# Ledger of designs, part 15: VH-VL binders against ADP-ribosylation factor GTPase-activating protein AGD1 (AGD1)

Target 1, 225 residues: ADP-ribosylation factor GTPase-activating protein AGD1 (AGD1), of Arabidopsis thaliana (Mouse-ear cress) (q9fit8r1to225)
Amino acid sequence: MHFAKLDDSPMFRQQMQSMEESAELLRLRCLRFYKGCRKYTEGLGEGYDADIGFVNALESFGGGHNDPVCVAFGGPVMTKFTIALREIGTYKEVLRSQVEHMLSDRLLQFVNGDVHEVKEARKRFDKATITYDQAREKYLSLRKSTRLDVAATIEEDLHSARTTFEQARFHLVSALSNAESKKRFEFLEAVSGTMDAHLRFFKQGYELLHQMEPFINQVLAYAHQ
Below, E stands for the ipSAE of ESMFold2; O stands for the ipSAE of ESMFold2 at other seeds; V2 stands for 0.75 times the mean of E and O plus 0.25 times the DockQ between their complexes.

## First folded at step 4 (VH-VL)

Design f2 (framework fv_bepranemab)
Fold by ESMFold2-Fast, scan of step 4:
Structure f2 (fold): chain C 225 residues (1-225), chain A 118 residues (1-118), chain B 112 residues (1-112)
Amino acid sequence: as target 1 above (225 residues)
Amino acid sequence: EVQLQESGPGLVKPSETLSLTCTVSGGSISDYYIAWIRQPPGKGLEWMGTIYTSGSTNYNTAVQSRVTISVDTSKNQFSLKLSSVTAADTAVYYCARGWDYYDAFDIWGQGTMVTVSS
Amino acid sequence: DIVMTQTPLSLSVTPGQPASISCRSSQSLLYSSGKTYLEWYLQKPGQSPQLLIYKVSNRFSGVPDRFSGSGSGTDFTLKISRVEAEDVGVYYCMQSIELPYTFGQGTKLEIK
C-alpha cells in the first residue's frame, strides 16, 4: 500500500509495474463481480416468478365455505399463508432492486477504469519519460569531435528532461495512491450495502413468519389428530 | 491478459507499399510503447521501429526513409507502412509491447507472414 | 550501430545437462547510472519470441529459475542449469542502450 521516496528510477518503475498489475487484476475481478451480480439478480427474478406460481397453486385451497377441499384443508388459514408468501415475494423483489441499484450506481464506475486525474498524470509521465529517454540517447551519442555549443545544449537538455521526469514521477505516484484508496472504499461500501440489504430482507421475512407461528402450530396440531 | 494480433495482405508486389496493422486487446497500453520487429525466413530478428501512444516514433536507420508507424487510439490499433518493397522485405512481421521498466519487449503478437515477389 | 555477437551459433545437449550461451557487444552496454541494457529472448519452433531475462540478470515473470543471466560491460552469459525438452529453440540477446536496438544472430539449442 505505500510508495517509497527514492532517487533510483528502477525502484520507481518497479513500484509502477506493481501498481499497474494490481490495478488490472482489480479491474478484472470487479468485472467478474459485476457479472456475478447480474446472474444473482436474474436468479432473484426467476425465484420471484416461481414464488408466484407456488402461491397461485396454493390459493386453490383458500376458497369459500362451499368448497369441500378448501374446507377440509384449512380454508381461512391457507388464505393467511398465501398472503404471507406474496409479501415474502415482494421482499425478494425489493432485495433484487437494491442489488441492481448497487450495480447501476457504483460497480460499473470503477470497472470503467482510472479517474481523470490518473489518466492525465500517466499521459504527462509518458511524455516526460520519452523526452528523458531521447535526451539520454543524444547524450550517449556525443563524440570528442562534437562542437562545444552542440554538446552544451545536449547536456542542458538532459538536465531539464531529468527534472521534468522526476516531477511527473512524483505526481503520478500521488495520483495513483489517491485513486486506489477511493476505489477500495467504494468497493467496500457497495459490498457492505448489499449485506445490509440482505439483513433487512431476512429480518422482514422472519418477522412476518414469526407472526404466523400460532397459525402454523394450530395447523400442525390439527394435522396430528 | 493483453494480446497483440498482426494482420496484413500476405503478398505484396515489388515497389508497392506494405501496410500492416497490430490490434491490442485485453487491457490498457497507455503506459507502453509498441515496436515492430521482423524476421526473414530462416534468419534473425531486426527491429524496425517503435511508437509511443503519444505518437512519438523511433526508426531503424536501415529502413528510416521507407517506414512509417502510426497509432489509432480509438481502434486500439498500430500500423506499419513500408514503401518501395523488394524481395529483401520478405519476412514475418511482429508487433511487440515494450515497457520502460524492463527496457524490453514483454508481449509479442503471433506474427504475420509477408511475401514480396520479385 | 552496436553489433551483438553470440557464441556458439548452435549446441546440442542431453536432457538434464547444463547449457551456456555467450553474447558479446561491440561497445559497453553500461550506462553512466550503473544500469546495463542487455536482454535475452527465446523463440521456440513455430512460435513468437518470448522475453526471458532483462537488464542482464532479472528473470521475467513465469520464467523458470533454471534460467540465469550474468555479465558486465561487453560480455554476457545465459545459463540453463538443467535443459528440458521445452527449452528447444533459438536464443537471442539484444541491446537497448542505443538506437537502433540490435539483436545477436541467434543460438539454436537442440536436445540429443
Scores: ipSAE 0.000, ipTM 0.382, lowest interface PAE 22.1, mean pLDDT 79

Design f3 (framework fv_bepranemab; at its last look DockQ between E and O 0.56; V2 from the best seeds 0.00; counts 0 for: pae O 2.1 > 2)
Fold by ESMFold2-Fast, scan of step 4:
Structure f3 (fold): chain C 225 residues (1-225), chain A 119 residues (1-119), chain B 112 residues (1-112)
Amino acid sequence: as target 1 above (225 residues)
Amino acid sequence: EVQLQESGPGLVKPSETLSLTCTVSGGSISDYYIAWIRQPPGKGLEWMGTIYTSGSTNYNTAVQSRVTISVDTSKNQFSLKLSSVTAADTAVYYCARHYYDSSGAFDIWGQGTMVTVSS
Amino acid sequence: DIVMTQTPLSLSVTPGQPASISCRSSQSLLYSSGKTYLEWYLQKPGQSPQLLIYKVSNRFSGVPDRFSGSGSGTDFTLKISRVEAEDVGVYYCMQSIELPYTFGQGTKLEIK
């Protein structure tokens, strides 16, 4: 319970500055990560297009299921392969979409920030500081000859200004702390969600190809006799 | 009664990273602003940095690129890490608590731990 | 960085006599709030520094009333009205108005 009192002091302003600098550093790192995510999703999209091209070429070569060339080169098994490859392409598109939406939305929040709440809290704090400073100057200017009613109103004004200042100080520190904490948790959620998406992508791909393994071996055995 | 106690390796080789801990007893680590101050043998005091209850930090520009102060709430400890040490980093290292009135003053000091940088 | 300069660097005092230590800052330590951020510490031989005075003239809890601080702007003084044997050590002034916090070079007080 015993900790530094947050009056308008050099230490309080030094703390605020360090918190703002930490928030800005986090924002810049999130921006760099966002650019990396864009490049990755772009690559996944290109990969999907390449997959479609490959599948279409295979399908074209095989012709119809009753085509003599198709029958001679593995028949219905080639159709199973084209279906499986098209499905893998779909898994890649799902992964791309998940990475894009899960990371982009959250990173955009980090880059654009909760700037409004922090700016409003800072604005209130600055106004409260000025009001408190003015009230203190008036109080310190009081003389023995000052009328009791005038002295009483100045004391009431000082008390009111101090209360407002303390509330504004608390809200500013809370806004800065909450903004940074929220961004950290959302970032970790986004990264963890992306790793889970990759896990599911590889699992689905593995399961599909594992079920196809007997057919793959059949075609390989046929090709080698 | 709140007490601070430093611990460290005693000896560190040049170019290595110095790691020190400050253990808080008689109070919660989450309640204090803690600073690290060092004193080379026979010389004066140098402020290294402060960590606030928010977890944010301020460092002396002289060591800013090499120093990190952190908190481990589970152990009730503050830590200082100083990378790429040289003989100039030989000193007694203190952790100290900032006085509650926001004066910047240090009201409670640890006993200090001597760190010698040599090979 | 604010430079803190102490004078003298050492002094010897007969027990019961007064002692005075000066501290000068390279720029004003007066904050916009009207408060001045200057502290005094004592480091006894083989011990950690201990806080004596904060914000120029406020005596820290448990510090004897024979210690007093004064000054404004850039010039500050620590006075001991009657030096006792337990006062031996090195005295440091510090500013906390601007980062980095800086200390004076220290003043060693000895008994004659």
Scores: ipSAE 0.434, ipTM 0.796, lowest interface PAE 2.3, mean pLDDT 84
Fold by ESMFold2, look of step 5:
Structure f3 (fold): chain C 225 residues (1-225), chain A 119 residues (1-119), chain B 112 residues (1-112)
Amino acid sequence: as target 1 above (225 residues)
Amino acid sequence: EVQLQESGPGLVKPSETLSLTCTVSGGSISDYYIAWIRQPPGKGLEWMGTIYTSGSTNYNTAVQSRVTISVDTSKNQFSLKLSSVTAADTAVYYCARHYYDSSGAFDIWGQGTMVTVSS
Amino acid sequence: DIVMTQTPLSLSVTPGQPASISCRSSQSLLYSSGKTYLEWYLQKPGQSPQLLIYKVSNRFSGVPDRFSGSGSGTDFTLKISRVEAEDVGVYYCMQSIELPYTFGQGTKLEIK
């Protein structure tokens, strides 16, 4: 359990502060990781665009019936190369999408959702603390000579401020506990899913080229007769 | 009843890292806030830091750049590491449990282990 | 950092006589809840410190009732109504309201 004692005390608030600092440090690491992921997925997208450009150039090189290079290769050879290269580009775009969805989006959810909720809960707690402190000071300043209606208002304000303070305090505890519990498991799953996406990408590429290997070898053998 | 026992090397060379272990018996460390406190020979007490059940820590700013407190729940142990030690770090080192009443008081202390920093 | 100042630093007492030790903090130890966070410890010769009193006046379990604590704000006192031979050692006050937690210099109690 994250909190052994929930009573409001100097030690309780010192623990909360230490957990908030830990969460903020992790948020900064998640932001850096997100920026690296974004740069990586942009690179994959640019690579996909380059694949398409390369395939288009290769098709244009071999497109005309009267083209000596196309005739020497034959239409089926050029078609096999362009189909394979387009398919590799498709695998790359799938990888880009999977990294974005599995990792980048989850990193942003932690930063913008879970840690943001901690920060909002802290702001509410700070405001409720000020109000409660002020209500306690007014209550402690009461005299026996204070008018009954004024004293009743001060006592009601104290009760309301205490209730709001306790609600804000336990909300902050809940937000901190939620952020702590999500740290390891959410990121482990996201990183592992990203690794699996890479495994699938390379496996698909290998299977594609393995199927083409006998044809490549036959063409090379023909050229060396 | 809960007992705390410090262990570690009694002699550490200057510039090296002091590493101590606090073993908890008669209870589960998942319930305890544990502090490390040191006492140079013949002198007073200095709180070094506290680790909470969440795993988060607070450290004395005087040693904050050199100290790490951690927990190993599988061994029911806490640890203290103090890097770049000098003769000024020669002391008896205690682990202590924070009292349940949230007072910040230390209700259970280990026996202490003497660490001398000398070449 | 809150500085804790003990007086006297050394005290010799005839068995059966009372003793008082003062502790002053450089700032108030009063928390917004109305509670005050000041502790007293005894370190007997060759032993670890042991908790005597927490939050100014609450005796820890097993501590004899001849020990009492009092004070408020920045001024605190530990009293021993009838000193016994087993009370020999060094007494420390500590504040637990603000990090870093800090101890007084200690008061050595000896028997005449």
Scores: ipSAE 0.609, ipTM 0.865, lowest interface PAE 1.7, mean pLDDT 88
Fold by ESMFold2 at other seeds, look of step 5:
Structure f3 (fold): chain C 225 residues (1-225), chain A 119 residues (1-119), chain B 112 residues (1-112)
Amino acid sequence: as target 1 above (225 residues)
Amino acid sequence: EVQLQESGPGLVKPSETLSLTCTVSGGSISDYYIAWIRQPPGKGLEWMGTIYTSGSTNYNTAVQSRVTISVDTSKNQFSLKLSSVTAADTAVYYCARHYYDSSGAFDIWGQGTMVTVSS
Amino acid sequence: DIVMTQTPLSLSVTPGQPASISCRSSQSLLYSSGKTYLEWYLQKPGQSPQLLIYKVSNRFSGVPDRFSGSGSGTDFTLKISRVEAEDVGVYYCMQSIELPYTFGQGTKLEIK
């Protein structure tokens, strides 16, 4: 039994209503999730700003050619540390952007786009249903004595209302099917993609600092003299 | 041939949650609309709710606050949970399939399972 | 909720004789498509209900042709042209036009 292929019936409309209610409940959950995601990405942005501030402070600590700290450790090693820390900050900004695109944007599209489309399609369907019901009532009230031109107009109005009703019905089915598809698949994909983005962020950071390990060890050995 | 079979505890204490499953054999769970219908001893039939292939549900307003119908695709099963039960919930519980022509008719019924809510 | 009222509540019939069961709904079961959503079920002793008639007059597959349904609007009838011993049980009508779906209180058919 495929929802998109069912004829109009009481059960079909009852299913439509249940799918609309389900979509609205999910919209509310998505809105809460979106707010959490936005707070997280704002935190990543603030963290990036803090990373840059930390690196700037470290660079300034190296000061100038007169500074005993800079002379004792050599300028090139300090430069390698600050370059690496800036690169890690860049990875964090990439992560922020990926979370925004993969998760935040998709949550907002569902809330503002997909569920909105369902609501608009429902409004059009309700209007078309009223028009069709009225046209059918007029047609069923026709008598044998009704003037031929009046009867022809009523029959044409019925045909037009039926066509509009079926178009609105199929549009609502399409909107509901789209929202259903997204709740089944797209959110799982979005959350999984977000986890993968975090994996890559930490992996890049580790690989960068791993390349720095000889310099770290060298400085530690020097500092212990 | 498609068959439905209810299973679950025959005895549930008042205030607890009644939990039943409906196992589908001879067909794919993704093709069916399933309803839960109950029958108190010696009395008539009461529709409790229907779950659609999308996973969305409609419930009887009389039990709406206490009932949850769900699907487990991996086990080819539908489930009924009814919370805060009382003696009034003592009944035979059936799962049934909606007929394919979009009528509300039920063309396949399970054999039913008796659930008694004890004092 | 739509109230479904069956009459009689019990019926004793000599084998081979006709039987008639009435079902009345508290509001019309006519849908905007022109179709009417009224079903009949038989629950034999110790068994689950089984579908007999759907949408007033459509006989479900495997149901003997001695069963027929008729009616419109709010008044419906199930007829058995010649009652057999296997027809014993409780007959229910059900409306399927509006949630919650509701059943009549049942008509018990017995053999005399």
Scores: ipSAE 0.543, ipTM 0.830, lowest interface PAE 2.1, mean pLDDT 88
ESMFold2 (binder alone), look of step 5: mean pLDDT 91; pTM 0.946

Design f4 (from e2 with heavy chain G98E S102F S103W E104S Y105D; framework fv_bepranemab)
Fold by ESMFold2-Fast, scan of step 4:
Formats: structure tokens, C-alpha cells, sequence
Structure f4 (fold): chain C 225 residues (1-225), chain A 120 residues (1-120), chain B 112 residues (1-112)
């Protein structure tokens, strides 16, 4: 999140409140998204189990390429089909693993990532604000029969408190901006990485099946006869 | 001081939909993440779900098929609807505000609770 | 879901004596920066729960300094240095590191 240039504490506190609301909304949305991602990866795993079941059933039906049933249904070509289907299953497991890493595990890590610096910067700012406010009150009381040495100390304390307050304010703004930018970047990278994983999966699957096309056509022609 | 107050029917018949309202006073509704937490008689606390003023919700998986939380900013109210109720849904229902701290989901302000009994 | 287990389930304490309540989580509540998302609540008889401690050891506004929290990872403790009559009630720990938020089963504190 980008902060406007601030010249007073009330405006800064208002913007920080808005940032805290936005950060929590983003966190809750990411947790909700993580839940959806977990269901997606679970579905991919179930799909893989179903694929293995299908291939096993196909192999059992044919009895192997030297079996009379398998020979009647294309012989060695059936063996090529079962090998290809198992290889596609392997690609699906790679996809599931990639999606789990890029979305579910990485997103949860991102949501639960290091926020220590933002929290500590907030605490420092709150403490500096209290100290500065107290120093200002003492300074405003200065006109009431104050000794010269005491007045000088109060003025020095006010200057010190103001400097600390300004440093804490800049630290908090910087920490919040960096944290939010990092979260948004990590989210986009996770989603984009997942899309790349799907692209790779479909490309590998296409290439394998394209090589199988002559054998597919051979079996279809035989069946149609 | 911000205060939360629940209101509801007290008695609900089995299979019907329970509807509860949480009214916010002393503060802007736009500042809140509001949760609904229930407590069956003699048992512990169970978080049901949380809503942000934009309408974004998170629900406990145990009740997510039956629960809906909503917000009405014009009335400063949050509502919980729980469908297909059974005797197991008999509990004191609380609304609570999540603490205003980026990194804490603690509940710092609680309503007084409203007792809901599910019986024929 | 993270399961929160409290011990003891009940205890009776003489006024002025210390009390200690333990909470164990089924998974680590440690956040990557060393922060741990564990809260303690007190529910006095006939009242709503009230926040005592957040993030293991941070006392909520208005909570007396006789209450303190400690622990790390999966093991946490709430201590009351000098129990007063006003401390009677059921104490709950809660984890807030992941959804769904879960509470311990509660520990009932009684005065002898």
C-alpha cells in the first residue's frame, strides 16, 4: 500500500487504520483461497488414483500383449496404450505436486510469513507517540514559573521525542508498504507459477499423445472394419 | 465504548432456520471483523465463522454447509443464519470483534450472548 | 484442525495462592518470525468470555499483572501469581494461527 505524504498524526493514524483493515482483509482472503487450493490438490490426487485404477483394469482385461484377448485387440499396441496412460498419470502427479507447492504450501507460508517487523514497528510507533504527547504537554506547561535549567531540559526532551516519533513513523510506513507489496507479489507469483505448471502438463501430455496418434488410428480403423 | 448485543428468538423448532442479529453501538461498523462463537450448555466454545464489513466470510468446516453470516451497514448489524437445526445446535450464541491488531485474531469485545434452544 | 488440550480440567485454590493452567496444541503455533498465536480467555459465571492474554504473553488492556502467560511451540501455561475471588471462572486457551480457530475444553478455577 502507498501512503500519501503525511504532515500530521491524525491523518497518519487514519491511513494506518485503513492499512490494518486492508491487511486483515487480504489475510482472510488468502486463507479462504488456501482452503480452495487444498480442495483442488485433493481433487487432483483423487483423479490420479482413478487413473491408476483405469490403467490396471485395462491391463487386467488384456492379460498382457502375449494373451489371446490382447492379441485380438491389437497386441503390442495395447501395451503402448497402457504405458502411455501410466506416463500421463506420472505427469498428473507432477502437476499435483507443483500446484501443492506453488499454491497450498507456499500460500500458507506466505500468509503465515514473517510479519514481526511490521508488528514491532507498530509497537515502536505507539510508544514514541505516547512519549511525544507527554513531552508536548510538559512543554506547553513551561510558562508556569519554570526554572531556566528545567525549561532547557523540557525543550531538549521535546526535541528528542519529536525526532524519535518521526523516525518511528517513517519506519512503520516503510514496513507496512514493503509487507503489502511483498504479499501481493508472492500471491501473483504463486498463481502464475500454477498456470505455468498446467501449461507444462498439457504440453507434455499433448506431445506424448501426438506420438501415439498413428497407433490410436490403427486401433480405431481395426475396430471400425 | 464499543458494545455488541445479540438478539434472537430463544426457541427454534428442529429442521427450521435459526436467525440471530448482532447490533453494534459506540463505533463504526467499517472497523470490524465480527465472529460468531457458540457454547452448548456445559460445554466449551466453538467458533462458527467471521465476516468483514465487505461481506467476505470464513466459516468453520463443521457448520459451513448450514451457516451464513451477513452484514447490514445501514442498521449497524451482523446476522447469522443456521439452517436445518437440531438439538445439537442448542447453545448460547455470542458475537465478538476480532482485536484491532494486524497480527492478532483474538476476540477483544464480546456481546452478552443469547440463548437458543432447539426443541419441538 | 488443531486440537487444544487443557490440564487440569478443574482446580481449587486457596485465596492468595498461585494457580497454573496448561494448554497443549496438536501442532506448533509458531509463526515464522518467532511469534506464537495463542490466546487466553476467562469466562466468569454467567458472563461472556473476556480476553486475558494474546500472543502467549501479552496482557490485554485492563488485565491485572498477576496474570501471566508463557510457553512456546505446542506447550503453554497461564499463571495467576495470587488468586483472588474475582478470578473464579472457566479459562480457555485458543489458537489463531490457522482456520478454523479452536479452543481448549476449558479449566474451571474454584476457590477453596
Amino acid sequence: as target 1 above (225 residues)
Amino acid sequence: EVQLQESGPGLVKPSETLSLTCTVSGGSISDYYIAWIRQPPGKGLEWMGTIYTSGSTNYNTAVQSRVTISVDTSKNQFSLKLSSVTAADTAVYYCAREYYDFWSDAFDIWGQGTMVTVSS
Amino acid sequence: DIVMTQTPLSLSVTPGQPASISCRSSQSLLYSSGKTYLEWYLQKPGQSPQLLIYKVSNRFSGVPDRFSGSGSGTDFTLKISRVEAEDVGVYYCMQSIELPYTFGQGTKLEIK
Scores: ipSAE 0.000, ipTM 0.392, lowest interface PAE 18.6, mean pLDDT 79

Design f5 (framework fv_bepranemab)
Fold by ESMFold2-Fast, scan of step 4:
Structure f5 (fold): chain C 225 residues (1-225), chain A 117 residues (1-117), chain B 112 residues (1-112)
Amino acid sequence: as target 1 above (225 residues)
Amino acid sequence: EVQLQESGPGLVKPSETLSLTCTVSGGSISDYYIAWIRQPPGKGLEWMGTIYTSGSTNYNTAVQSRVTISVDTSKNQFSLKLSSVTAADTAVYYCARYDYSDAFDIWGQGTMVTVSS
Amino acid sequence: DIVMTQTPLSLSVTPGQPASISCRSSQSLLYSSGKTYLEWYLQKPGQSPQLLIYKVSNRFSGVPDRFSGSGSGTDFTLKISRVEAEDVGVYYCMQSIELPYTFGQGTKLEIK
């Protein structure tokens, strides 16, 4: 979003401070959300490892495909369950990867790039403001009796300080505007993409298990005998 | 020529949330700041808060915990929400532009809000 | 908070006579830029406030030249050189240098 007014005034500085506070709050919320995303993706990764462990244990119990024990316990159905469980693990890894790349990585990019730049730009602006104020104070203290060479030096210092101040001001405005723009496009799209990833994950899981339903019922019927 | 027009419910019950809208016409919303200022019957003016086109806000500490100001650039509207209202919130509410002259140069006509059962 | 105090709270003036309203702030309104953020607003009966003067002494567009503002630091004055019937209303001074922005309590001007 563009600043409505760029002149140095109390309202302009209050706007900049408000935007900086908003950017800092956004940074803290992004870091908190990032920690939640990390915990969630770590949980999905641990779940995948647990799924592999469970599948390996189930496979070991059967002794292998065509083993007499496996055949006695429904044979091919045991193999189908093992394959299905490995596929579900794969779906969890896809979801984990999508959450990591579509959301977590974008949050870190924003925090490390845009918000840090705002803080640095503010420090430069504050320093330039002090320097400019001091130069103005010296310029305003000039008397008619002041030597021409001294007056010329003070005027050159004022122009230099003003240029630095103007550059720092525009850089801070640019940094704040860039921080605002990240909210609009990338973040909202990433969140929506993450929700779509969850929809796909549950849909794939449901379809896989739905196709397995006849085999599940076959085993249940046999076990009840 | 930029004009501001407030609209609101007129009556609000105690403890409820007051919602007001300021509609901007005749100019770009991105060129200025908007403030909300209220006036209780027979009393003076009280600044409530200011919103910038960026969405950033500054609030009067007296109402900060209850007030929210927002902007909808697609509708050229600014909104004020004030929660947990009491009879003390009965007032005419104005929206006003702060820009060109570094002062509130354009004001809406005001909307009366009465808090009663 | 900066407190804005107006005197008098009310005054009655014969048409054509001058009027003067004072405003005192609890802190200086001088900004580091050299500008002073003091405004005067007029609220006519039944109407919204309207800007009269900004930055102490600058008349807003359309404001008659009979209105003038002066002052510095913490002491400010609004003068009307010759009061007219249309000048009836409540006058407010305001500071916009520090949050929260604050208004004076208002001065009611009436015609005798």
Scores: ipSAE 0.192, ipTM 0.662, lowest interface PAE 4.4, mean pLDDT 82

Design f6 (framework fv_bepranemab)
Fold by ESMFold2-Fast, scan of step 4:
Structure f6 (fold): chain C 225 residues (1-225), chain A 123 residues (1-123), chain B 112 residues (1-112)
Amino acid sequence: as target 1 above (225 residues)
Amino acid sequence: EVQLQESGPGLVKPSETLSLTCTVSGGSISDYYIAWIRQPPGKGLEWMGTIYTSGSTNYNTAVQSRVTISVDTSKNQFSLKLSSVTAADTAVYYCARVGYYDSSGYPDAFDIWGQGTMVTVSS
Amino acid sequence: DIVMTQTPLSLSVTPGQPASISCRSSQSLLYSSGKTYLEWYLQKPGQSPQLLIYKVSNRFSGVPDRFSGSGSGTDFTLKISRVEAEDVGVYYCMQSIELPYTFGQGTKLEIK
C-alpha cells in the first residue's frame, strides 16, 4: 500500500508547486479552447438561421395557393426540396447543440469549477493550517513560569494540530490528483463525442441527399427536354 | 527489493527524438518519485527532471523545452523523451527513485539508481 | 541555480589513511523544517552512482561507518576515516532543496 511521506520536505513542496502549475496551464488552455468552441457554435447557429431563411424563401416561391406565377414555376417540386433542406437544418442544429453541451460546457466546467472533493479538501486544509499556526504561536509563547498542566496541554495541541495539518495536505494532494485524472478522461470523452457528432452529421446529410438522387436526376432530365 | 532498469536505442541521429524507458520491479511505481539523471562521457551528473506520484513533472530549465517525462502505470514504466538531440546529448542516462513511504524513514534522496543506458548521438 | 563546488577535484590516498572532500553551495541548503538537504553519492568505476549520505550526516542503509558527513548552511564535508580499495571512484555532492537539483563537479578518489 502506497502512502505519501507527509513531512515538511522540499520535494513534497516541489510536487505541490508542479501540480498547481500544471492545473493552471490546463485551465488557461481550456479557456482558449472554450473561446474557439464558442465562436464555432456561433457560426453553426448563424448557419442554421441562414438555412431556415433559405427554406422559407423556397416555400414562399413554391407554395402560394392561387398564385399563377408560383404555380407556373414549379411549386410542387419545391415542396420536396424544402422538406429535405429543413431536415438538413435540424441535423446542423443537433450538431451545434452537441458541440455546445458536450465540449463547450465541459471546457467551461474545467475552467471555472473545482469538483466538490477538491473544494472540501481545500477547506479542510485551510482550517488545519489556521489551527496549526495558532497552536504554534501558543507553543512559542511558552515561558518557564507557565504552569506544567498548561504547558503540557499546549504541547499536545501542537502535536495534534501538526498531525491534522499533515493529513489535510495528503488529502488535498489526493483530491487534486483525482480531479486532474478525471478532467483528462472527461476531456477525451468530450473531444471524441464531438468527433462522433460530426461523423453523424455528415453521414445523415449524405444519406438523406443520396436517397433523393433518383428524384433529382428525374427532375433534371425533365428540365432538359 | 526494488530495482530500476533503463532501456533505450543506444544510437540516435541528430535532430531526432530520444526515447528511453525505466522499468520498475519489486514495487509499485505509485510509491516513488522518479528522476532522470544523465552523465556525458568523462563528465559529471546532470539532473534532467522528476515525475511525482501525482504524475506532475519538473524539468531542468536547461532542457525544459525538449524534455518530457511520463508514466505508464499499466506497464510499471517511466519514460523520458528528449527532442531535437545533438552530440551534446550523448550520455549515460539513469533513472533513480525518491522513496516516499509513510513512517519507513526513506531518505528523501535518490536512493536507488538503475544501471544506466548509454545513448550516443551520431549520424 | 544553486552552484555546488567540490574541492579537491582529485585525491590520492594510501590505503588505511583518511580522506576528506569539501562541498560548498552558493546558497544555504537549510530548509524551513530545520533539515539541510545535502547528499553525497559515490560512483565506482563502471557503476551507477550510489547514495552514501543524505541530509548532511545520515548514512544510507548498508554504507560503512567509516563514511561520515558534516557541515551546515553552505559548507559541507565528507570524511572517510580509513580508505579501502573499494572506495575508489568519483564522489558527488548534491543539493535537493531547490530546482534544478544540482551536483558538484565530482572528486576522484584514487589509491596510491
Scores: ipSAE 0.345, ipTM 0.764, lowest interface PAE 3.4, mean pLDDT 83

